# Designs tried in a protein design chat: VHH binders against Flagellar brake protein YcgR (ycgR). Part 21

Target 1, 263 residues: Flagellar brake protein YcgR (ycgR), of Thauera aminoaromatica (c4kar8)
Amino acid sequence: MAELSTPSPASPAPLDGGRGDELEKFTLRGARQILQLLQDLITHRGLITAHTGGGHSFMTAVLKVDEERGRVVLDPSPDPQANRRALAAPRLTCVTQLDGIRIQFPLVGLGEGQDKGRPALFAPLPAEMLRLQRREFYRLQVPLAHELSCLLKAEDLARKPVEVSARVIDIGAGGVAVVVPTGAAEFVIGGTLPACRLALPDGEPIELDLEVRNLNRQTQRNGTEQLRVGLRFAALPRAADTRIQRYIFKTERALNAKARGGL
Short names: E, the ipSAE of ESMFold2; O, the ipSAE of OpenDDE; V2, 0.75 times the mean of E and O plus 0.25 times the DockQ between their complexes.

## First folded at step 1 (VHH)

Design pa13 (framework vhh_7pa5_2; at its last look DockQ between E and O 0.08; V2 from the best seeds 0.00; counts 0 for: pae E 13.4 > 2, placed apart)
Fold by OpenDDE, look of step 3:
Structure pa13 (fold): chain B 263 residues (1-263), chain A 123 residues (1-123)
Amino acid sequence: as target 1 above (263 residues)
Amino acid sequence: QVQLVESGGGMVQPGGSLRLSCAASGFTFSSYAMSWVRRAPGKGPEWVSTISGSGGSTSYADSVKGRFTISRDNAKNTLYLQMNSLKPEDTALYYCARDYPETWYSGDEFDYWGQGTQVTVSS
């Protein structure tokens, strides 16, 4: 009975390190910083997608940081073939996220062994870790169950006014990220979208002006392209700010309580 | 402990139908988006479908759109995949997966997987 290795979900493709200059500001090279980030991954039980090349990957986790030996201990795949690929690979590209921030780091010199009598993978500590902190403020990842939406007042290619209902994927004190269908509207970075409506679970929608700060095309697994739009609150009334902050706080508390097994 | 147990797989002829089930335990089922993923022989894992915790939102891979329907019964802690008009290309091990984090755009990340149920479509 071939133990069918649970296919590791298709992890997002590693960011091509070729955009080197732009990513440098997000790259950690300090030994203490690296150790701390690895410890945070352990503490949060972060799942890591390890890419072995050739379109192959497996799910793993950092189990331990051995500072004395200068190595990281990883959970092996239940798939022996994945482990063989990992060991044969000149480099693993590890991708994960912590608090909504993408983390990517290379591991070189992978070996197999035993940790406390259990099979484990070992690698030297990474020389660098990429932490993509692009935002100044914490962004809450919006639970799907909340179904937050933002009605965007934008223009189409013909500069005709259009209203687009966009799903909110994250929210912070300073703005929101939304997803829109490709071609639904034309967005210009630095442009203002006036009199938009943010729908929160509590109460009436909030009318606000939004400034386009970022545009990212994302290909979903289903092959559909979506546009992720990063929006800053251009003018937010105090009452609206209070409501947003309350929502974030309440949601974070709920998520943390769930994570702790309390609900 | 989080557990996901798939069932309902089998062998069917092209054009046939199957209904997969996934029994979930060890967590608040309604609080998590759930997904189906499949792996065909010699291929990497392929995302099939996702449903939000409430069941109000669903998404499908283009390859299965219009043929497959994802649903859930939160009272029974069960995820379903109704598969109609099955094709030989649908032959795969089908996995139930819990989405991580509970965000729509992160539907490609999963923290827990079942053991899978085999679906074979053959004449």
Scores: ipSAE 0.018, ipTM 0.285, lowest interface PAE 7.4, mean pLDDT 83
Fold by ESMFold2-Fast, scan of step 1:
Structure pa13 (fold): chain B 263 residues (1-263), chain A 123 residues (1-123)
Amino acid sequence: as target 1 above (263 residues)
Amino acid sequence: QVQLVESGGGMVQPGGSLRLSCAASGFTFSSYAMSWVRRAPGKGPEWVSTISGSGGSTSYADSVKGRFTISRDNAKNTLYLQMNSLKPEDTALYYCARDYPETWYSGDEFDYWGQGTQVTVSS
């Protein structure tokens, strides 16, 4: 089971419209907030991947914000062809991170010129910027040996209540991903599963409400189908949050120690 | 706390060699792909190279293929960049970057990088 694909070049991938219901919550539209975030990127010399479409991207950085003209100044690519593709593109999608915070924003109407005698790219200020904390994206891959499970309170095809024990494959501060056999229950994106029970080590199961965020059908190599369900914690009590964080930290430490010891 | 500390930069003549190191701490090093990124004076940042967590897969920018070699020592939590046949255009600050782990959300992105180490290929 070797992977044949080598990523080339490595770059952050933009979040697409299929996640739009999640993304709106984290979108900044205030002019002051947008200016402050761009200034933070300048201060920390944040590296930006600018996607021009067609699978093309280049590395850049914000050099300056011109508030009076309502525009940003960007470093051009060392590759002249990348700059030409960027100028021809109807839109750039810029992706960066700042201390683990994912930041994404569009730029439209890119032009070129000089800033203080140096080549530069210019674009109008973005009307919106996406800002997502690392914790919103970070997921611990749950070791198979932990046999972590979540008892889901769901409905079957006839809308009758059914309980499904699902294997937890990843867990983070915001939710879990689980796998269930295809047909075990019906799930609707945006639907709520009340009073589910998450079984963590060292204590009683945690009762919590889960919101369905993502659904993916998957065929295993043996031909069996399973459903991967992404679930958000709808309301997480502080004690439950503490237990989940402790499990994540403890498991990361154990995996770290194992890697240092030897394979 | 995640820390990435680059070293090994310096001044070298055209055609010379340098080996950069990045000491990583605060995370399970072997679980992350790692990259080198550089920023030259007056130019934008440029991705240089990536290596998978196991070290089994590598990729390089066209500008450095055949001259640079990325490698890692997971037992020592260290990333390396061997730079041969250096050219004046390789003059830049070189950053060690950690790729964001594969997740059900986004997959790949950089979430940490170091302060950089300066490489100057003399006039």
Scores: ipSAE 0.000, ipTM 0.238, lowest interface PAE 13.3, mean pLDDT 77
Fold by ESMFold2, look of step 3:
Structure pa13 (fold): chain B 263 residues (1-263), chain A 123 residues (1-123)
Amino acid sequence: as target 1 above (263 residues)
Amino acid sequence: QVQLVESGGGMVQPGGSLRLSCAASGFTFSSYAMSWVRRAPGKGPEWVSTISGSGGSTSYADSVKGRFTISRDNAKNTLYLQMNSLKPEDTALYYCARDYPETWYSGDEFDYWGQGTQVTVSS
């Protein structure tokens, strides 16, 4: 019988620095918090993907924290080329998960040596660590066929009520992004839109309050102009939250099944 | 240390049934979605099925819908795949895989998987 090769573990990718201002609220910089989180990684034996740049990475783990020298100790790769790339890299971006939380941290100044007579990699303790629930950062791109919409109860320039039916282009646990024709309403960053209605494919629309977080004007290929409005959910009941997360889960499952050659 | 150990594979005739098991240890089992993935001879990995951490939500590849049933027993830290009406094209090495936490499933972000259990369907 033909021997099947052992599969490689899935590798989580680093979050792009292009979301840097959104990530600041999830960044730990306290020395005690960083040490505790590194110790938790050691205790749980979490598998870490260390990115060296140029699309290269290797699997590692934190073996220990050397508090006296202010260093972390890492497993080297069995591939000598991966170790050479890591030692040459100006920065090693480490990505892992701990109990449903994504953890990312940079290591600079990586060196080689021995720990208890075994080869090991060493680096100064990171000055910061990202700690975030993926749910709060993830945004599903809504398929056009789903025709998700959100009825916005907004105001015009004269502060008169206006209702705008807006197409939802992305959705996450904390909010949606919608598009509307330019001039359909006045939106103010930080403003609240009470009693809006989000229409999901199943069930009645969800009544919710929305907060305007960002605005971006966009020009379509045919020259028409539209406004992309980023909206945060406020005062969301648990039942509504559950329905939104269920929609995201089912839709992502369906999209992934299609991408893998749907039969 | 995270461990996933598959069992229950074997050789069966077309139309037969098998139940696969996956014993999980080293993590809070009920906090993670779990998946079955298979690898047929000469092919890359193929996603089969996923179940949420609570067991309340399931998804299946079109090729196995109506024939396979995923389930879990969180008290015993065990994942199951009941396979009925087996076909020769179901012949593969079947892996139990841990997904990212229950709230998010990407289908491509398995961080741990087992050694696999062989299923062979032939007359």
Scores: ipSAE 0.000, ipTM 0.131, lowest interface PAE 13.4, mean pLDDT 78
ESMFold2 (binder alone), look of step 3: mean pLDDT 81; pTM 0.807

Design pa14 (framework vhh_7pa5_2; at its last look DockQ between E and O 0.15; V2 from the best seeds 0.00; counts 0 for: pae E 6.5 > 2, framework grips, placed apart)
Fold by ESMFold2, look of step 3:
Structure pa14 (fold): chain B 263 residues (1-263), chain A 119 residues (1-119)
Amino acid sequence: as target 1 above (263 residues)
Amino acid sequence: QVQLVESGGGMVQPGGSLRLSCAASGFTFSSYAMSWVRRAPGKGPEWVSTISGSGGSTSYADSVKGRFTISRDNAKNTLYLQMNSLKPEDTALYYCAKVDFSYEGWDYWGQGTQVTVSS
C-alpha cells in the first residue's frame, strides 16, 4: 500500500453516503441492547471521537453507565476548550469501533459535574445506536492506475446542463468521492445529480442518481485548484450494488497481495 | 485477529527515560499508521504520537514534543516510543492503537503498559 499521510487522531468524520432513513436497519433502539453495547465499550476501553459541530471534535471514553439514573458518564477532555465546546453543543455525535464494527450514537443534553470527586461529563442514555459492519462504512482508495471515472450530469454557473467526467478517488457501499477542476460545474450540498454514469473496469457503466453531500476546495502542489465532491448513491439497484461491492473486494485483495508480496 | 501487546513500562524517577514497545500481529503492519495513546489515573485518553506506515512521517502532542520519539521496525512488526526527560505528568497507562486507513480513526488498541514517574 502507498504511503499514507499521518491522520488526525481527533477528527474522524461521520459517515457520508446515507439517506436519513437508509440507516434505520442498522439502528439499535432496544434499551437492553444499548446498555450492553455501552458496557462492551467500557470493557474494551473504547476510544471515542465526539463531534461537537463546526468541524470540531475531541477524544473521550465512556467511564460508566449509571443505569439507575439513566445516564452515561464520559471522560472530560484534557483540553478545557474542547469541554466548553462539548457543553455548548446541542448534540454530540460519538463515533468508535469495536471488533471492526463502526458504532455511532448521539448524545443530547450533555452536562458537567463530578463523578466520585472527579470532573466528568454526563448525558442521558442514547435512544439509539448505529452498528455498521465494514461493508457499510469502508471507503476504498481507488488506485490511480484504474482511472475510475464518473460522468456527472450537473449544471454550470448559468444553470445550463453540463457533463463533467470526474475521477473517482474513493468508493464505498454508499457513495463515491470525486475530483473536478474548480469551476467545471456548480455543486450544491443536498442537490441531486440524476442519471450519472459510474465507469467500473468490468462491464457497462452503472447509471445512478447521486446526491452532493460535501464539497472541499483543495490547492495542489503546483498551485492548481480542484474541488473534491462527496456523492451519495440514491436508489441503488441490487445488481449495481453487487457490482460495486465486487469491485471493492477484488481491488482490496489485489492491493493487499502487492503489500504482502503476493499473498 | 488483530493483537497489539505493549511492554517496557515501569517506575522511573523524574528526568529518567523509558522505551516502550508494541508487538503487532494479525494485520499487515507496514500498511497502517500507528499511534501511542495514554490514560492518566482518573483521566480520559490523550493522544501522544502517530507514525505513518513507512515511518516517514511522525507527529506529536505538544506536551511531549522534543522529549518523546516514536519509531517502528516493520521487519519485526514492532512499534516503539522512546520517552526521555520524563515528568510526573507523564504517569499513565500507555497503549498503542492501529489507525484504520479508510476511517481515519483507531479500530484496535492494546491493553497497555504502565509508566509511573515519581520520586
Scores: ipSAE 0.058, ipTM 0.595, lowest interface PAE 6.5, mean pLDDT 82
Fold by ESMFold2-Fast, scan of step 1:
Structure pa14 (fold): chain B 263 residues (1-263), chain A 119 residues (1-119)
Amino acid sequence: as target 1 above (263 residues)
Amino acid sequence: QVQLVESGGGMVQPGGSLRLSCAASGFTFSSYAMSWVRRAPGKGPEWVSTISGSGGSTSYADSVKGRFTISRDNAKNTLYLQMNSLKPEDTALYYCAKVDFSYEGWDYWGQGTQVTVSS
């Protein structure tokens, strides 16, 4: 009896949006800086999760930077379906980390071919790369025992208002990730969910507006499908921000103390 | 501050053995499944093995079944990979990876430890 199946090709979700306007201060746009960062990823043999849209992704790595032709060479997936999705996608969102720094970048115009007799994927060098220190992208994985939930105000398949109690799986300074059963509600990236209610252990639920930033469909090990929804806090009051940060800090501290056998 | 630090890599001859370790901190180790993932020189990343939080269930890639054994010591917050009957094809950088809480893939991994199998 196995508790786990072989992990699906699902991967870590990308950071919220990846839009330049929100993350401009963390975005590298200089050609020299981009080339250096890509070379650092090669040198450190960093694993990359490439998101093809619609919640699909695969693992890859940068094999080399062809500076003369202005392109990057990536390892293709051993899964032919993942490669077909990647080639059909208008863009890939690549996510990786290097020495506690989270790195995210888009690739547009993906093609396939061979590099030194081996299958490879090719794309023009990215025009921008997002680079965040670990503290800036930190997300607390919410312990299941805390039973954190967020009451979402959304629309169902018939476009009627519906309220969905969603389980919070992670939380950070900028938002939460929640999971909902497939078909419970319809979500549109960029859409606003007004007057949602985030339930934290201490005190009354926090009323807040949430913006849908990303959607990731996942098939769990038992074969059921769930939808992971990444939600950004909009216009968060100072008191609410303080409560969220306090929860994150106290939970992290308690987890670290428990791991050390402390009270 | 999730941190995963791999160790135990090195150079061995074909048919040899190595035991990799991964020291985990910053999360409740026993509550999460853990994986080993590798990247060979000039090749893409390959999943190797996964173990449940309790250690009661394991999975392996076909290429390593019968040769590798994944295990964990939850009291020490440590993940292990016992590698036997090593082949030149096992040469790679080996990463310790944390399976996310909702089983959506891996959310953290370390810098890796190098394993080289040559004569």
Scores: ipSAE 0.011, ipTM 0.360, lowest interface PAE 9.4, mean pLDDT 79
Fold by OpenDDE, look of step 3:
Structure pa14 (fold): chain B 263 residues (1-263), chain A 119 residues (1-119)
Amino acid sequence: as target 1 above (263 residues)
Amino acid sequence: QVQLVESGGGMVQPGGSLRLSCAASGFTFSSYAMSWVRRAPGKGPEWVSTISGSGGSTSYADSVKGRFTISRDNAKNTLYLQMNSLKPEDTALYYCAKVDFSYEGWDYWGQGTQVTVSS
C-alpha cells in the first residue's frame, strides 16, 4: 500500500514579481531621457537627498550635466564628514522629486574635484532613473480594442445643452482623457460637467461629475482636428472608484502579460 | 497634489529681520514634520530647522541657533521662519521641505524664496 505522498501545495509565488514589472514601467534607461530629467532638476532647482548607506544621507543638487564626459556634477555637502562618507560609499542612492513625482536613481563612482574653481562632486551619469508616480497619478493608456467611452454633458457655443460621446484614451484614479470632434461642445478649463457617464467593459456606465482640467487641440495624421480633453473626477463614489481601479489593474496585467509573451 | 510655496524673501541689511512663509497643500499638513533648507551660492544645500507636526518640538542648525525661529499654523497650513540678526552668510535660496521619515530626508519642497543680506 504505497502511501501516495500528497504533493505539498506549492507556496503561492510571492506577489513580488508583479511589483518588479510595475517598477520597470517607471524606470527610465534611455540616455536622452536621463539627460533631460537631470536638466529639468537643474532648471527647477531641485534638491536631492543622497543616501550613503548606514543610515546616513546629505542634501545635494545637480549643478551641471556634462554630456560630453558622461558625468553629473553635484553640490558637495557643507559637512566634510558627509562628503567623506559619500566618497567612500560604493553607491549613492539619490532621491528627489519633480512636479510631484518621486524620482530615485543610483550614482556610482563618485569623485571630488573642482567645477569653475568651486568644490564639486562628480559621478558618471546614472544608468537608470525610477519615476515613482503615485498610483493616483498613473494613467493607463486605454487599448483601442476596449472602446471605452464617456458621455459628456456639456454646452455648445450657444450654451445649449449637448451630449457628446467621447472616446477615452487614458484613465487613472484621478480622471480620464477623452477625445471629441472639434466643435462638438464648448469646454472651459475649471468648468464642471455634471452627471456624465463613463462606460467600462465590466458593467453599467458609471455616473460621475467631471471637471475640465486641460484642453489640447490635436491634428491627426489624416488632417482631421480633434480636441483632447483632460477631465478630473470631481465626485466619485467609492464603488465607482473600486471599479475603475479594478479595470486599470486588470488591463495593466493583461498588457504586461502580452509584452512578456511577445518576447 | 502636494504643493509648497515659499514667500517672504527679499533684500535686507546686516542685522535686519525677515519672516518667511510657506503655504502647504495637497496633504494633511499637521501630520508631517516640516523643515527649512537653504542653498547659498557656491555651497551645497544646508539644513536650517525642523518642526514637528504638532509644533511641540523644534531643532536648529548651529549656524542659526538663537537667531532663527521656526513655527507653524496648522489651521492655515502654513510654515514660518522668523529670521533675526541676519548676516551676509545667511544669503541663500530658502526652501520649505516636507519631512519623509521613510526616506530619511525630504520628499517635497517648493521653488524657494531668495534671501539676500547685503550692506
Scores: ipSAE 0.767, ipTM 0.910, lowest interface PAE 0.6, mean pLDDT 88
ESMFold2 (binder alone), look of step 3: mean pLDDT 88; pTM 0.878

Design pa15 (framework vhh_7pa5_2)
Fold by ESMFold2-Fast, scan of step 1:
Order: C-alpha cells, then structure tokens, then sequence
Structure pa15 (fold): chain B 263 residues (1-263), chain A 124 residues (1-124)
C-alpha cells in the first residue's frame, strides 16, 4: 500500500535564519575554499535543491565554475515555470550534501543563457557557503529490536497533563523522531515538552527537554494510523550528548557489520 | 566505498509497467532515506520519489503521483520503484540516490551519492 507522503526532498527547507549566529562558525568565506567546494560538487555529481522562495524549489547541479568571470553554471529545471520563478527571484538558496556534509549557499543575480549550445543558468560565485559536518545532521534509523522509547510529557486537548510512551524511530545529535498513536496527546509546533525521558540500552533514562518541530500523520501498510513527531533537543547536557552519540556510533557500527554478512 | 547499482530498466509500450531495483553497499542502508531521480534526454535531473530509512514515509513528484510506488527491503539493502501507467514523458535514465534527513523545523533531505543509472524507454 502507498503510505502518507512526507515533505518533498525536491524542497528541502533551508536552515532557519534564526539560527544564523549558531551557523556562522560553519560558514566558509575564503575564495579558494568556495571554489574547491563547488568543484567537489561537480566531481561527485552533487544534486542541488534550489529554493526560489514562496515555497518553490527545483533540482539542479553545478555544471562548471567559470573562475575568470567569477560565475557558476547551473543545470536548468525541465519545468519552464521553475526556471521563470528562479530568474524572477531576488536570490536562490541552494542546498546539497557531499560525503555526509550539508552544504548551503545563496546565489544572487541569476541569469540564463547557453553553455556549449545547451540552455543554462548562471550566477556570480557565492561570497559564502555553509558547511555542516555529518554529526550535526546525521540520523540513525533505530532498529526495531532495540525497542528504543521516549516517555513524553505532553497535554491533551483540555490542557490536562498526559504521559505517552513513544517509539523512537530515528535519532541524531540534534533530536529524535517518535511515533505515537493518533489521539494520545496534542502537539503544537514550537511547543516545549519538559523533562521527557529517553531510554537508551545502557543505563538510566536520560531526562531532557524536547521542542516539537514537525508533525506528520502516517498510515502503516497494515492500516494502523499513527503520528510521527519530530523533536529537537532543547537543552542537552554534555553527559547526555555523549551517551546519545555513543549509542548512535555503536549501533551504526553493529548494523554496518551485520550488513557485511555478520562481520 | 559507497555503491548504488540500479537495474530493471528496459523498453516498454505506453501504459506498461516496469520495476526498478537499486542494490546498495558500503554504508548502513537503513540509516538513510533513499530517492529516485531521473534525467530525460536534453533535460536536467528531476526528483521522482523518496522513502524514509524505516520505509514508514514516502513522497512523490506530482508528475508520477498515483502511478509510481517507492519501497525498500532493508534486510536486502535494496530500493525499489514500481512504475505503472508509463508515459513517453517517463523516458529517462533513472538513478537511485542516497539522502540524509537533516533535522530541522520543516524536515529536509539532501543527496550526496547516486549510481550509474538504468535506462527506461517508453515508446510505441
């Protein structure tokens, strides 16, 4: 059976502007670093999602870097409307990944033309590129056998406190995704769930505050309805961070060994 | 290192069906969302569909919604695309791509690797 659709990968959201100060430490501004990173995207055939604003985006790729003219050449969308929106946009926000590193950069002054007789888009080289290491965004899909759970402290429709034991389906340095039965509690995007308890295989549950970041209703192949809740770690002590990273690392290594025929 | 190998392409008449497969190796398959991306003759790459690492969530481009179904078998490290009611406009080289979910307010995916592709030709 077809399941409920998730957010489109052709439209990965740019990182929140309110996190700009946190992201400054990951921003590249050296001309040589920018050129090398763009060249790496070409070499690895990196797919780029270009956001044109108004909730619109399209898939592209860097075809080449023209260092002499200070420009990048991009593959246009097969959708003429997407290209029209891109050309009309005051800026594009380009998002991609290379070897587990998230890369995001702006392009301003987009134009159209030809490259080697083919339609192309071009823009001046970006003055900055955001580069986030894997640990900042990596998500481990939690094995069902681990029965990883998080006890959520939430509210019902009448604002009455309720506790819900939720299955953790993925976990990373920044948060977890959990599934709960529909109707178990009410969740508000941006709301904080205080003093939740994350159960890891080794040791006592970790007490932590979680912020609701996204909600998605899912219908399983067996017809069971559930709610997927994306939760961000709002306050994470170093000891808790270390335990979570240790679990992720150990589990990934074990899964990788199992995938290689039980080595 | 990371390898993605597509198969199952071929020639089919309009209205026909094909099932594509992608064999993954060199990484923990279940830890990554996976996508299908296609490139038609004379066109740039077009995203087709994505499936979460667990298989619990899927998304589709409007052009294929209702006709294509993405699925995965994590025990076999294999990604699938069932393509029904094929149209001449579906003619393209189809790639499977590795995606990562970046945790943020709206949820997002990016792509960092794709294979050689498998050719799908829909013609009379």
Amino acid sequence: as target 1 above (263 residues)
Amino acid sequence: QVQLVESGGGMVQPGGSLRLSCAASGFTFSSYAMSWVRRAPGKGPEWVSTISGSGGSTSYADSVKGRFTISRDNAKNTLYLQMNSLKPEDTALYYCARSTLEYDYEGSYTFDYWGQGTQVTVSS
Scores: ipSAE 0.011, ipTM 0.426, lowest interface PAE 9.4, mean pLDDT 79

